VHH binders against Protein EARLY STARVATION 1, chloroplastic (ESV1). Designs and how they scored, part 36

Target 1, 368 residues: Protein EARLY STARVATION 1, chloroplastic (ESV1), of Arabidopsis thaliana (Mouse-ear cress) (f4i9g2)
Amino acid sequence: RSEKSEERRFDQKMSAHGAGIKTSSSAVPFASPKSRFLSKQEKFYPRCTPRLTGPQSRDTPPKRDTGIANEKDWGIDLLNENVNEAGTNEDGSSWFRESGHDLGDNGYRCRWSRMGGRSHDGSSEWTETWWEKSDWTGYKELGVEKSGKNSEGDSWWETWQEVLHQDEWSNLARIERSAQKQAKSGTENAGWYEKWWEKYDAKGWTEKGAHKYGRLNEQSWWEKWGEHYDGRGSVLKWTDKWAETELGTKWGDKWEEKFFSGIGSRQGETWHVSPNSDRWSRTWGEEHFGNGKVHKYGKSTTGESWDIVVDEETYYEAEPHYGWADVVGDSTQLLSIQPRERPPGVYPNLEFGPSPPPEPDLPPDQPQ
Key: E = the ipSAE of ESMFold2; O = the ipSAE of OpenDDE; V2 = 0.75 times the mean of E and O plus 0.25 times the DockQ between their complexes.

## First folded at step 19 (VHH; framework vhh_3k1k_2)

Design z3 (from n2 with K102V E109Y Y113H; at its last look DockQ between E and O 0.26; V2 from the best seeds 0.00; counts 0 for: pae E 5.1 > 2)
Fold by OpenDDE, look of step 19:
Structure z3 (fold): chain B 368 residues (1-368), chain A 124 residues (1-124)
Amino acid sequence: as target 1 above (368 residues)
Amino acid sequence: QVQLVESGGALVQPGGSLRLSCAASGFTFSNYAMRWYRQAPGKEREWVAGISSSGSTISYEDSVKGRFTISRDDARNTVYLQMNSLKPEDTAVYYCATWTYVWDSGTYYRYDHWGQGTQVTVSS
């Protein structure tokens, strides 16, 4: 029996009544806002920094792993006038502030401010130095140095520099940032050191890196990493981290990433060394072919091995997250530095000082 | 200059005991771990024992565990290796060693220091 399933033709003719709402656009005449040139009375906020209260003391070491702070974060405060002041607070603590200008050849000018303080008992002390440098070559620099010790015996030192200069080879403007930080514990056999650097140019070349070291009693650790962008799509990233004990146990992890136009490689190693020099290691690699395939391989000293090709999308950052536009945006104070007026007929001696000798390439640790 | 001077090496019979001493100078002894190594004839130098700067961590090679005891006297700048139940296989020149660290311009350098060694002979 042929059950005729009925084709119900739901015809519903929904009638598109196009109601033409004539929105009468009454042209409200744009009243010409009378530009009240309110003469922004430059509220001379009297920088009444109460002259009498010395700068507040820093009583704690800087934080680790903070990278390179920007100009705003550093709170650069250069005194506009030559100051040489000192005082004693009610609590018996002392403070000083001084400022000056150093002048040199080729229009060199260094404006600097220095502040510091000491507790009544001398157990705590701090010093901060700020500077601004420029010359007729276009060189500009901002910098800070801070140091201190507290009553607990902790000591610290940190410096930050931001430099605008012209690259000798490319004649491109470069902005370079660097920072060094260190602290030592007064109570423990502990300390740390961090070195950071960032280099940028207008073509997108970017170099970033850090060296970190720390010690806590019987343990020490190292961290190194670098990023390099050539501005053309080539990327190099690497990390090398390891730790050791006083007794000779060591362990670490390192990797490197290289990419260009979707093609690249990743390699890494995890390793452990015992006090008796027994070494465990796992090495791995990835080859990215740019076609959605990745060759993955690896081995270990314990007999593990793999070698496979997988379908995997390649992800890498071809550009730095923080690049030239960003650093320029964050370097307003640096860029605002005004060089000394150049006398008529005086041209800057572009004596490019001898490039600091390339830091001797630490010979690659010959694989023993 | 860092100096390590081992003493106490001797000829002993199997099952005997010996105490080695290493007198240290030229560095802050209490800040550094001390280690003992040994080198048998025709063999590579091997790690034997280590004691941390604080003395709180001690480690031994497996072959000497339960027989050897490393200790330190910071007041005397001396590290000791008490060796009990000596075996012929323990025959070696024993070396005292330490690492000192120097921080220079953001780089951490480790320097290894070794004594001249003291001969331990275990023979019937």
Scores: ipSAE 0.249, ipTM 0.706, lowest interface PAE 1.9, mean pLDDT 82
Fold by ESMFold2, look of step 19:
Structure z3 (fold): chain B 368 residues (1-368), chain A 124 residues (1-124)
Amino acid sequence: as target 1 above (368 residues)
Amino acid sequence: QVQLVESGGALVQPGGSLRLSCAASGFTFSNYAMRWYRQAPGKEREWVAGISSSGSTISYEDSVKGRFTISRDDARNTVYLQMNSLKPEDTAVYYCATWTYVWDSGTYYRYDHWGQGTQVTVSS
């Protein structure tokens, strides 16, 4: 009856990762899609609120970002005590705050705060959860999750987290950040989703990327990109952007680059498909030999072609603009999370254990 | 379930006219663009015309421009193809189609929906 197609794209994808193109490229840059219909949001102010008043309401979807936030952009401030409070504001809206902690194996500890509100008539609501996790392997995590809906029927969800862990085998410290955001209109055929990640290790390994999707009015758009730096001079970057109209017109731009020590390649495609499936395409490539010569080539479905060698200096970003030193400097709250104290002695307080309790008053981090 | 049901196909003489209808159900019709395709014997299915969800954008395959008109009636969940000045090369099975999209857990899925087709024959 109905044909099901699980295609993400009408046309072929490039399989390799790629990134920014400098001068000497024959490609035409991708035009920016419209993506700002759900940009209305109010900055949440998590200042110390008097205990008898609830947090300020946030009744708008999140804005689209140009990157992933760092921890200070959130202002995470977890409560040190268990809290279970609720109340009603003068306008009839309700609110709650709750906090606690969970304990688990291997020194696991999660401190968390949860808060939310609901309008007087119940037509809008929101929740927000913050957390701090640690265990004895050296794992640490900060996180935020928000969700809500408003009286217009819009709904949204977002999460952010930042983790530290040390690889047991390599003894490498790693910091990873990730975020997801999504919003959906309750009244229009509109919505969007974004997923971001950044990963870093102490030897300069860096991986970053995003997947973005959206629809507004009669257009849908997709954007994916990735960057990978191995910490030893190898760089891989790629981008794949495309859009489509309801009538089946599609267009896009994709490209990639791989470089090591001034030697590498770039390649890409700009394309357009009409509703009758006629495809225009222009492909291009560059090979950089590390000796001042660059092989440039390309062709199009309209008959354009070139295949030349030029004298040109190779330029590419061999190191990330934002790397290990930067993320460490921006992650002080994460790094300062204090793990749970280890139990003292060999005689724990158990139902079936030895009688004498261990001496608990010997902090391991006291100066001698 | 999504259903598209075409009607109005017939045998006509060259220069004649037909109006095809496609009744839609199982989805919010006003939110989606509608399309007509055709398939002649021994040929691949080809796009003929499309109309956006709002009705404000319309496009046609070059060989039918000026002769065919696509329209929609959102109150009746129906898309039409008015076919004028018919030629023998317009002989085909005509299909109504729409693409719906689902965003599930950050993954985008496109579902193609087709009708069963209606035969249009333009004699000799």
Scores: ipSAE 0.167, ipTM 0.658, lowest interface PAE 5.1, mean pLDDT 77
ESMFold2 (binder alone), look of step 19: mean pLDDT 91; pTM 0.900

Design z4 (from n2 with K102T E109Y; at its last look DockQ between E and O 0.48; V2 from the best seeds 0.00; counts 0 for: pae E 4.8 > 2)
Fold by ESMFold2, look of step 19:
Structure z4 (fold): chain B 368 residues (1-368), chain A 124 residues (1-124)
Amino acid sequence: as target 1 above (368 residues)
Amino acid sequence: QVQLVESGGALVQPGGSLRLSCAASGFTFSNYAMRWYRQAPGKEREWVAGISSSGSTISYEDSVKGRFTISRDDARNTVYLQMNSLKPEDTAVYYCATWTYTWDSGTYYRYDYWGQGTQVTVSS
C-alpha cells in the first residue's frame, strides 16, 4: 500500500479508494497520569453501620475515574426518627450519628442523616451526610456528601446528587445527576478533582459530561468531554484532553462530532508544544453528506496534507446507550420519595426546584 | 503573597560570565518548577531554561545550551542561572517565573508568577 511514511504519532492505513491518509493516534497516549494516591480500595463502597452499633471507619480516599454512579451504589438509607448518639470504640476512636427532619415553605421536607468518626489522636477523621428532599412542586432530590482525612495526611471531599424536577422551558420531567470528587495526597505532590453530570428528560434529551483535573509530581492533566442528544436525532460529542510537565512540555488531543440523520462532521487536532513554545499539530476532519460519500481532509505543521472523498458508510451513535428509560429504572429511590402530606386546601407554590438548568459544555477551542 | 525577586544582572564584556539569582517566597518552593525567561528590546519574551521541582529534569533553549546552567537551592528558596560565554545576543531583561496550582472547591486554578526582572547587558 502507498502511504506517507514521514508522518509521526499516527497509525497508518491506506483507504481502499484514496490517497495515503493516517488515522490519528498519539505516540504518547493521552490519558490521566497514573495516580499513586494511598488508597487500599478499588472502589468506594460506603457501609452504614446499623443503628445499634457504631459506624465502621471510612478513612480512605475515593478512587478517581469511577464514573458518576447511581443511587444504589451509595446505599442511601435514612431513618424515620431523630437520632443523636455518640460513642467510643475499643481502639479509642470516637463516632457520632445524627439524623433529622427539616420542614419549610411550599411543602419543603428534608430527611437527613449524618455520621462520622475520629481516631483517638485525631490523625484520621471522616464525615458522611445523606439526604432526601422534596416539596410540593414535585421536586425530589437525593444527595450524599463525604469528607475526611487519614493518618497519611490525605484529605478528600465528595458529593453526589440526583434530582427530579419539571423543566421550566419544556415542561417535561427531568432527572439529573451530578458528582464531584477531589483528593489530595499527604505523601506525594499529588491531587485530583473530577466532576460529572448526566441529565435526562422524558422525550430523550440527554446531556452528559465530565471535567477532570489532576497532578502527580511533575505532571498535570486536564480532561473535558461532553455529549448532547436533543432527542430528535441531533448528536454533539466532543473531547478536550491535554497534559503538561512542570517545564512546559504540553501535548493533547481534542475532537468533536455533530450529526443529524446521517449528515454531519467530525474534526479534531493532536498537538505538542515544547518548552521553547515550538508547536507541532495535526488537524483532521470528515464531512458526511448522507449519501455514502465522506470528505476527509487534514494537515499538519510538518507539511502533511490530504483532501479526498471516499465511499464510506456513516456510523455514529444516534441515541444514547443509557437514556431516560434506564435512568428511571435506576432511580427508584428518588422517585419513591414521599412528599410532605398536604393539609386540606393548601396548594403548592408552582416553582421549579432550586437547581439551575445546566448548560452543555462547549466544544473546545484550538489550543495555542 | 507570592514574590519572585531577581538579582545579579550587570553590564559585561562579550565572553564574560554572570550568575543570576531569583529569591522566591509566599509558596512552597520545593513543590514547583522554576523557569528563566528573557526579553530583548523589541522582541517577545522567550524561554531560556527550566528546572523541575525535584531538580531531576533540566531543559534549555538551544541557543544557550552549553553556556548557561540552571540550578536550585531549596534550602534558600532560590533558583540560579549561571551564564558563561556571554554574547551580545544575550542582552535582555531576565525574568524568573513559576506556575502554581490549586484545586479549590471543585475548581482547578493555575497561577503564573513572574519576577520584576534583572537587566543583563553584553557589549564591547
Scores: ipSAE 0.190, ipTM 0.671, lowest interface PAE 4.8, mean pLDDT 78
Fold by OpenDDE, look of step 19:
Parts: C-alpha cells; structure tokens; sequence
Structure z4 (fold): chain B 368 residues (1-368), chain A 124 residues (1-124)
C-alpha cells in the first residue's frame, strides 16, 4: 500500500498592499546663493620681514633612506626681491642671504636664493640654495642644494630637482624627480651616498630607482633597486643588495620580477663569497601562469633543489602606488612656475640640446 | 703611487718559522685592510690571511690557522705575517695586497694593489 504523502501546497497569497505614501516633497526654493564676493583677500605674502635673525643652521647630516622628498618637504622658498644681506649674530656666528636672477637664451630664467651661516670659530657651516628655472619650451625646474659641516667633523651634501619637460620621443609631458644625498662622518670611517630618481608621464609610464652606498669602518654595502611601469600593465621590479667586508667577505641578495596581465616571473639569488673566493649561492624562480598555478623552482650550490607546481594566486601591482596623478598633485609649485613673456614673433627654438650621451652602459659584469 | 714591498722570504726547514713583512706607501695605511696571498708553482694564487683597517678583525685560510699570525703596525705602515710550523706545502711566493675604494657620484671604484712577492721555500 503506497502511502501517497500529500504535498500540502501552502499557497499563502500575502497581499502586498503597497500604500503609496505620496510624500509631497515641498520643493524648498533653492535660495539663490548670494555671490559673496569673497574679496580676494590679497594674500599679502608677508613681506619678507627682514628676519634680523639669520637662518638657523642645520647641524646634522640628512637621514638616510628618505627617498625623494616632495616640494613641500624641501621647503622651497625663493626670495621675491634681489637680496644681498649678511650679518653677525650675538654669538659671533655669521650668516648671509642672497638672491638673484639669471637670464639666458630662449627665455631662460633662473631665480635663485642662497643662504648660509658659519659658526664663530668656523667649525660649522651650512649653505642652502634654491632655484626655479624655466624657458619658453615649457621646461620648468625646481631644485635645492644643501650642504654643511658640523663641529664634529661631519659633512653632508644633498640636492633635489624636480623637472617638467616634454619627452623628446613621445612629446608627452614628463615630471622627473631626482635626489642625491651624501654624508661623511668626522669621527668614523663612515659615509653614505644615495641617488634617487623618479620619472612619470601622463600615460602612466613610471620609472623609479635608487642607488645607495654606505661604509661603516670595515663594512660597506650597496643597494640598488628599480621599478618600471609601462602604463599598459607591464611591470618590472628588481633589487640588488650586497655587502662586503674589508677582508673580502661578500654577501648579497637580488631579485627581479616581471609581470604582465597576471602572467610573470620572479627570480632571485642569495649568495655569499668568502675571502678565499668560495661561493655559496641559492637561486630561485617562480613562473606565474595566470591560472592560479605557480611553478616554483630553485637550487643551491650545497645541493638543495626544488621544482614544484603549486596552487597559488598571483599578486602583483600593475600600477605604481605613486603615479602621474600623485606627482602632479605634489608638484604644484613646479607647475605654477611662470615663464618669461615671449616677445611677439619670437618662437622658442625647440632645438632640444643633444641628449646627454647615454651613460655608457657599464658592461655587464661578465660572470667570472 | 701605492707601493707594497714584501720582504722576509727565505728557505727554511719543515717546522721552521719565518716572519714576512710588507712595507706600504702611497696611501693612508691605517684606513685600509691588508691581506696576504700566496702562489705555489703551478697553482692559482690563494688567500692566506687578512687584517682589517682597525686590526680588530683577523681572518685566516683554514690551512694556516693556528700556525700563521697576521699583524699590522700602522706607525710603520707595515703588515706582518708570522709563519710558524712551516710545511713544504707552504712553499710559495707570498704577496701582500690591499685595495682602496673610491665612491664617485653613484659609482664605486675598487683598486687592487699587490706587491712583487717574496719567495718562501720550505724544504728539508
């Protein structure tokens, strides 16, 4: 006897009485914004009140690994008037402040300000120079140079430049930043040098890099890295770091990654060289296929090896964290540079001076 | 000009001792590490010992550990290699070496300097 289990179809017709509450949105008349003629408060740029007190000296070297500071951080302050002032403080220290304009062909103008000071005994001194450059080609530049020495014998030098120019090949506007910093200890056999660069264009092409060197007594170290974004999704990143001792021990780590559209590779090496030239090395690689699989492989000089395919999601940054929009946003002072007025009928000579010869490609260190 | 001049090489019997000297000139000696190398006939030049600029770090090749002592006299611009318990295998031309580093605008240059060498012969 086939017990017909009755599928009770509970039909509950809940009647959605949609009460149409006609909320009469009383159109509050948009009160005509009274054009408060905000009187352009002429931002009275505070007249450079002759700060009777000379600029305070920097008594310490710049910090390492600071990257490239933005315009605001560098505190670019150009004097609006030609100034040539000097004084002596109560403590016997001296200071100077000067400014000027250099004019050149093709509407070239360089506004510059320079200031500095010296302690009474001459043991400490500092100099800071700021400049603004422009010409009729659209070239704009901001820059700063700072140098000094302190009573402890430390010395330092740093420079920063920001340049707006048209790329010769693409005719695209480019913003380029560069910085160089160095410091030397007066008390130790120590010093460091850093070179930074950033290049941006409106299409998303971005190049960043740095070379760093340091020495502390018996140890020296190097760091190089670069990032390249083509604006189309291609990314190249690399690092190369190594250190050595005076006795000849060397060690380092380097890697490179290349990606495009979820596919790419990573490779790296960790190495060590003893004073007797014995080399230990571990190399590794990753191939990312874009399908959630990664081929991982590696080997070492000690006999280690691996070769596996794993399920792993590929993560990479297809775009720079800091790109064109960002650099433009941070380059307001650069962009605000006004070129000289062009006389009627005078056209800028677009003779792009010979591109500085490409720095000779250091021949790839032939692997000995 | 940087000059390194080795001296003290001689013929000695096995188990004997010898002290090599390297007189340095043409650079600030106290700022640079000094090294000893040796080259046996038909062999490649090999590292023997090193002493840091400060003298605080010393290193030896394994084959000479406990037998050789590297030292430096900055006042005399001289590095020494005291060799004890000499073996026939220690027969070689011994070279004094140093390097200098120059950093210029993002590039570093290393210059290696070598002496002419001094002959050490260990034979019965």
Amino acid sequence: as target 1 above (368 residues)
Amino acid sequence: QVQLVESGGALVQPGGSLRLSCAASGFTFSNYAMRWYRQAPGKEREWVAGISSSGSTISYEDSVKGRFTISRDDARNTVYLQMNSLKPEDTAVYYCATWTYTWDSGTYYRYDYWGQGTQVTVSS
Scores: ipSAE 0.044, ipTM 0.591, lowest interface PAE 3.1, mean pLDDT 81
ESMFold2 (binder alone), look of step 19: mean pLDDT 88; pTM 0.876

Design z5 (from n2 with S59A; at its last look DockQ between E and O 0.31; V2 from the best seeds 0.00; counts 0 for: pae O 3.1 > 2)
Fold by ESMFold2, look of step 19:
Structure z5 (fold): chain B 368 residues (1-368), chain A 124 residues (1-124)
Amino acid sequence: as target 1 above (368 residues)
Amino acid sequence: QVQLVESGGALVQPGGSLRLSCAASGFTFSNYAMRWYRQAPGKEREWVAGISSSGSTIAYEDSVKGRFTISRDDARNTVYLQMNSLKPEDTAVYYCATWTYKWDSGTYERYDYWGQGTQVTVSS
C-alpha cells in the first residue's frame, strides 16, 4: 500500500510541473517514457522436463520498473543446504545450481546461491545469484544479480540490493536500497537502462531517485529525478527529462523545487530544438518569501512573458510519505540476518571496518 | 571502421540539378538514420536533410523543401541527395553524416560520424 505510493504520488505530481504555468502546444511536450520495450516471447524455451529439482529456464529480458522493489517482491530464500548440482534436460539444455558461504575477518559472512542454464546450442544462457552478507560492525546486506541472453540476441543484466549500515559521518543507522536493470535487443536496435535508489535514516533523512535512458521506435530518451529530505524541514525535488529522434529533433522538460520553513522556489523549462538547431524555450518560476506573497514569472523565445506578485499561501510536501518507519517495516528479512557466531575456542579480532572485506566468488561490484 | 564517402559534387548553373551520393561502411547501415549537412565559406555547418533508419520519416530544412529529395538504398549502403532548382546560395561543401548509440555498462552515448565532403558550386 504505502510501498511505492510516494513514488507513484511523486510521479503524478511530476507530471503536473509548474504551479499555474501553461505549456506551449507548438513544442513537443516531454515524453520521458516509462514504458518498457517488449521482447517477443513467441520462442519461449520449453520448461525443463521431469527433473523438477533443476531451475526453470530464463530466456526473456526483465521488465522495466515503476519503482524500486522491496525485499518481499524478490522472495529471497537461501536454503541452508549447500548444493552443487548440474544436469541436462531432455531438450538438450543444461543447468547448474550451487550454494555456499564465504568467511572473512571481523565476522564477515556471505551466504550465497547461484544457478544458471544454457540451451543445447548455446544460443541462450542465464545466471542468477542471491546472497546475504553480514559482519560484526552491524553491516547487513541482501542482494540479487541476474543476467542472460537469448537466441533473439537480446541480453540483460539486473541487480538489486538492500543494506543496513551505520553512516560514517552521522553515526545513525541507515537502510538503503538500490537497483539496476539493463536490457538490449539484439535485432531492433533498442534497449533501456534504469538505476533506482532509496536511502533512509532514523532522523528523517531521505533520498530517492532514478536515472533512466533507452532507445525504442527511432527515439532515444533520458530521464533523471531526485528527491531529498534532510529530516529538518529542507526539501529538494527535481526532474530532468529529454528525448531525441534519429533525425535530430530534441525536446525536454525540467523543473525543480527547493523549500525550507515556507521559503523557497520552484522553476522549470520546456524546450524544443529543431534539427537545424533552432531552439524554442519557455521558462517559469515562483519565489516564495514566507510572508504570503509569491513572485511568479516566466518567458519564452516566442515573446510570451509574465511577472506578477500574488497573495498566496505556500504549499509543498515538507515530509516524505514513505519514511524510516515504513522502510524498517518492509525490511524484515534484512534486519533478521544473524551475525556469524564465534566457534568455541576461537578468539577473533573484533576490529570494525567501514566496509566488509573482499570475498572471492562474490557477486560483481554493486551499484552505488 | 565507420566510413562515409560523398561523391557527385560539381559546378552547375542556377536552376540546374545535381545528385549527391554517400557510400557508407563499417556499421549496419539499415539501423541508422542518415543526414546531409552543408557548409558555405565563412559560415557554420547547417543541417539540410535527414532520413530515418526505416526510411519512413524524412525531414528537410525549410529553404530546400520541394527542391531537394533525400533517399536511401539499404542494399547498396548508400544515401542520396537529389538537388533540383539549384540557387547560388546552395553553394557549399556537402557532408554526409550519421550518429550511432552505444550501450556501455550503465551508460548510453551518442557517437557522430562525418564524411570528408563534396563541393557543390552554383554559379553562372
Scores: ipSAE 0.429, ipTM 0.796, lowest interface PAE 2.6, mean pLDDT 79
Fold by OpenDDE, look of step 19:
Structure z5 (fold): chain B 368 residues (1-368), chain A 124 residues (1-124)
Amino acid sequence: as target 1 above (368 residues)
Amino acid sequence: QVQLVESGGALVQPGGSLRLSCAASGFTFSNYAMRWYRQAPGKEREWVAGISSSGSTIAYEDSVKGRFTISRDDARNTVYLQMNSLKPEDTAVYYCATWTYKWDSGTYERYDYWGQGTQVTVSS
């Protein structure tokens, strides 16, 4: 029996009554706001209030591991006028402040301010120098140098620079930051040094790195790391940290990761060396195939070994957390530097200064 | 220039004692650890003893523990190795060593310094 299941043709003709709501756009005449240019008479507050109080002494070393501070954090204070002042505080401490302008070829201008102080007994002293540089090539620079010593015998020195320049090869604008910090203890055989750098371009190329060294009596440590983003999705990160004692014990950890488009590798080593040169090492690696699988392998000098493929999602940052947009946003003072007026018909000599010698390539890993 | 000059090496009988000295110059001696190494004929140089800059930490190779004593005199810029109960196996050239850290190419690098060595022979 041929049950004819019926084709019910639901025809529903929903009638699209297009009600033409004639929204009468009454053009409310934009009343031309009479720009009351109230000429706010910039009350030229005579900035001549002799700040009778010299700059407050900084008697503490910089903090370690702080990275590169932003412009705002550095508190860049350039004096607008040529100043040459000195004084003595009530406590017998002395201070000075001076400022000036250096002019050079190619429209070079350096505005600088220097200030410092000394305790009554001369046991503590500090100096800060700030500068702003520019030329007709588009070069801009902000920088600071701070140094001091305190009554405890601690001494420190730090510099920070932010540079805007055009890359000679790519003709891209680059912002580069660098910092160097060091401190020495007056009471202990202790000190540290840090070098930081950041380089950015508008295409997303980013390079960051740091070299750190420290000593505390019988122990010394090193830390190196780098990050590189090519702006196209390629990422390189690496760290190398180690410490040693005066007696020859050493230990460290290093790793490297390389990624591109979800595929990449991680490798690392943890190692220890005894004074007698006995070495323990554990090496490991990860291969990320971009398909949710990771090949993990490793071995140690003690006989440990593994080689497995696991289901693991690959996580990596294809872009820097802090990139071009960020650095531009944080470099407002740098960007606001006004070069000297260029005389008509005078063109900057693009003497491409000798490219700073390429930082010596990390010696290629000698092939084992 | 850093200089290390070992002295005191001699021929001694088994069970004998010897005191080695290493005179240091060209660096702030009190700021650096000092070490003794030895190299026997046909063998690699081996660590023997170390003393920290402060003298508070001392370490010995296992084979010399209880027999050898490392000490330092900062006033004389000298490190010593007192060797007691000497054995034929202790026959070697003994080297004084130190290292310093210098800033080089954007990092602190360790520079190792060695003396010329002094011959210790333990034989009947």
Scores: ipSAE 0.039, ipTM 0.567, lowest interface PAE 3.1, mean pLDDT 81
ESMFold2 (binder alone), look of step 19: mean pLDDT 86; pTM 0.843

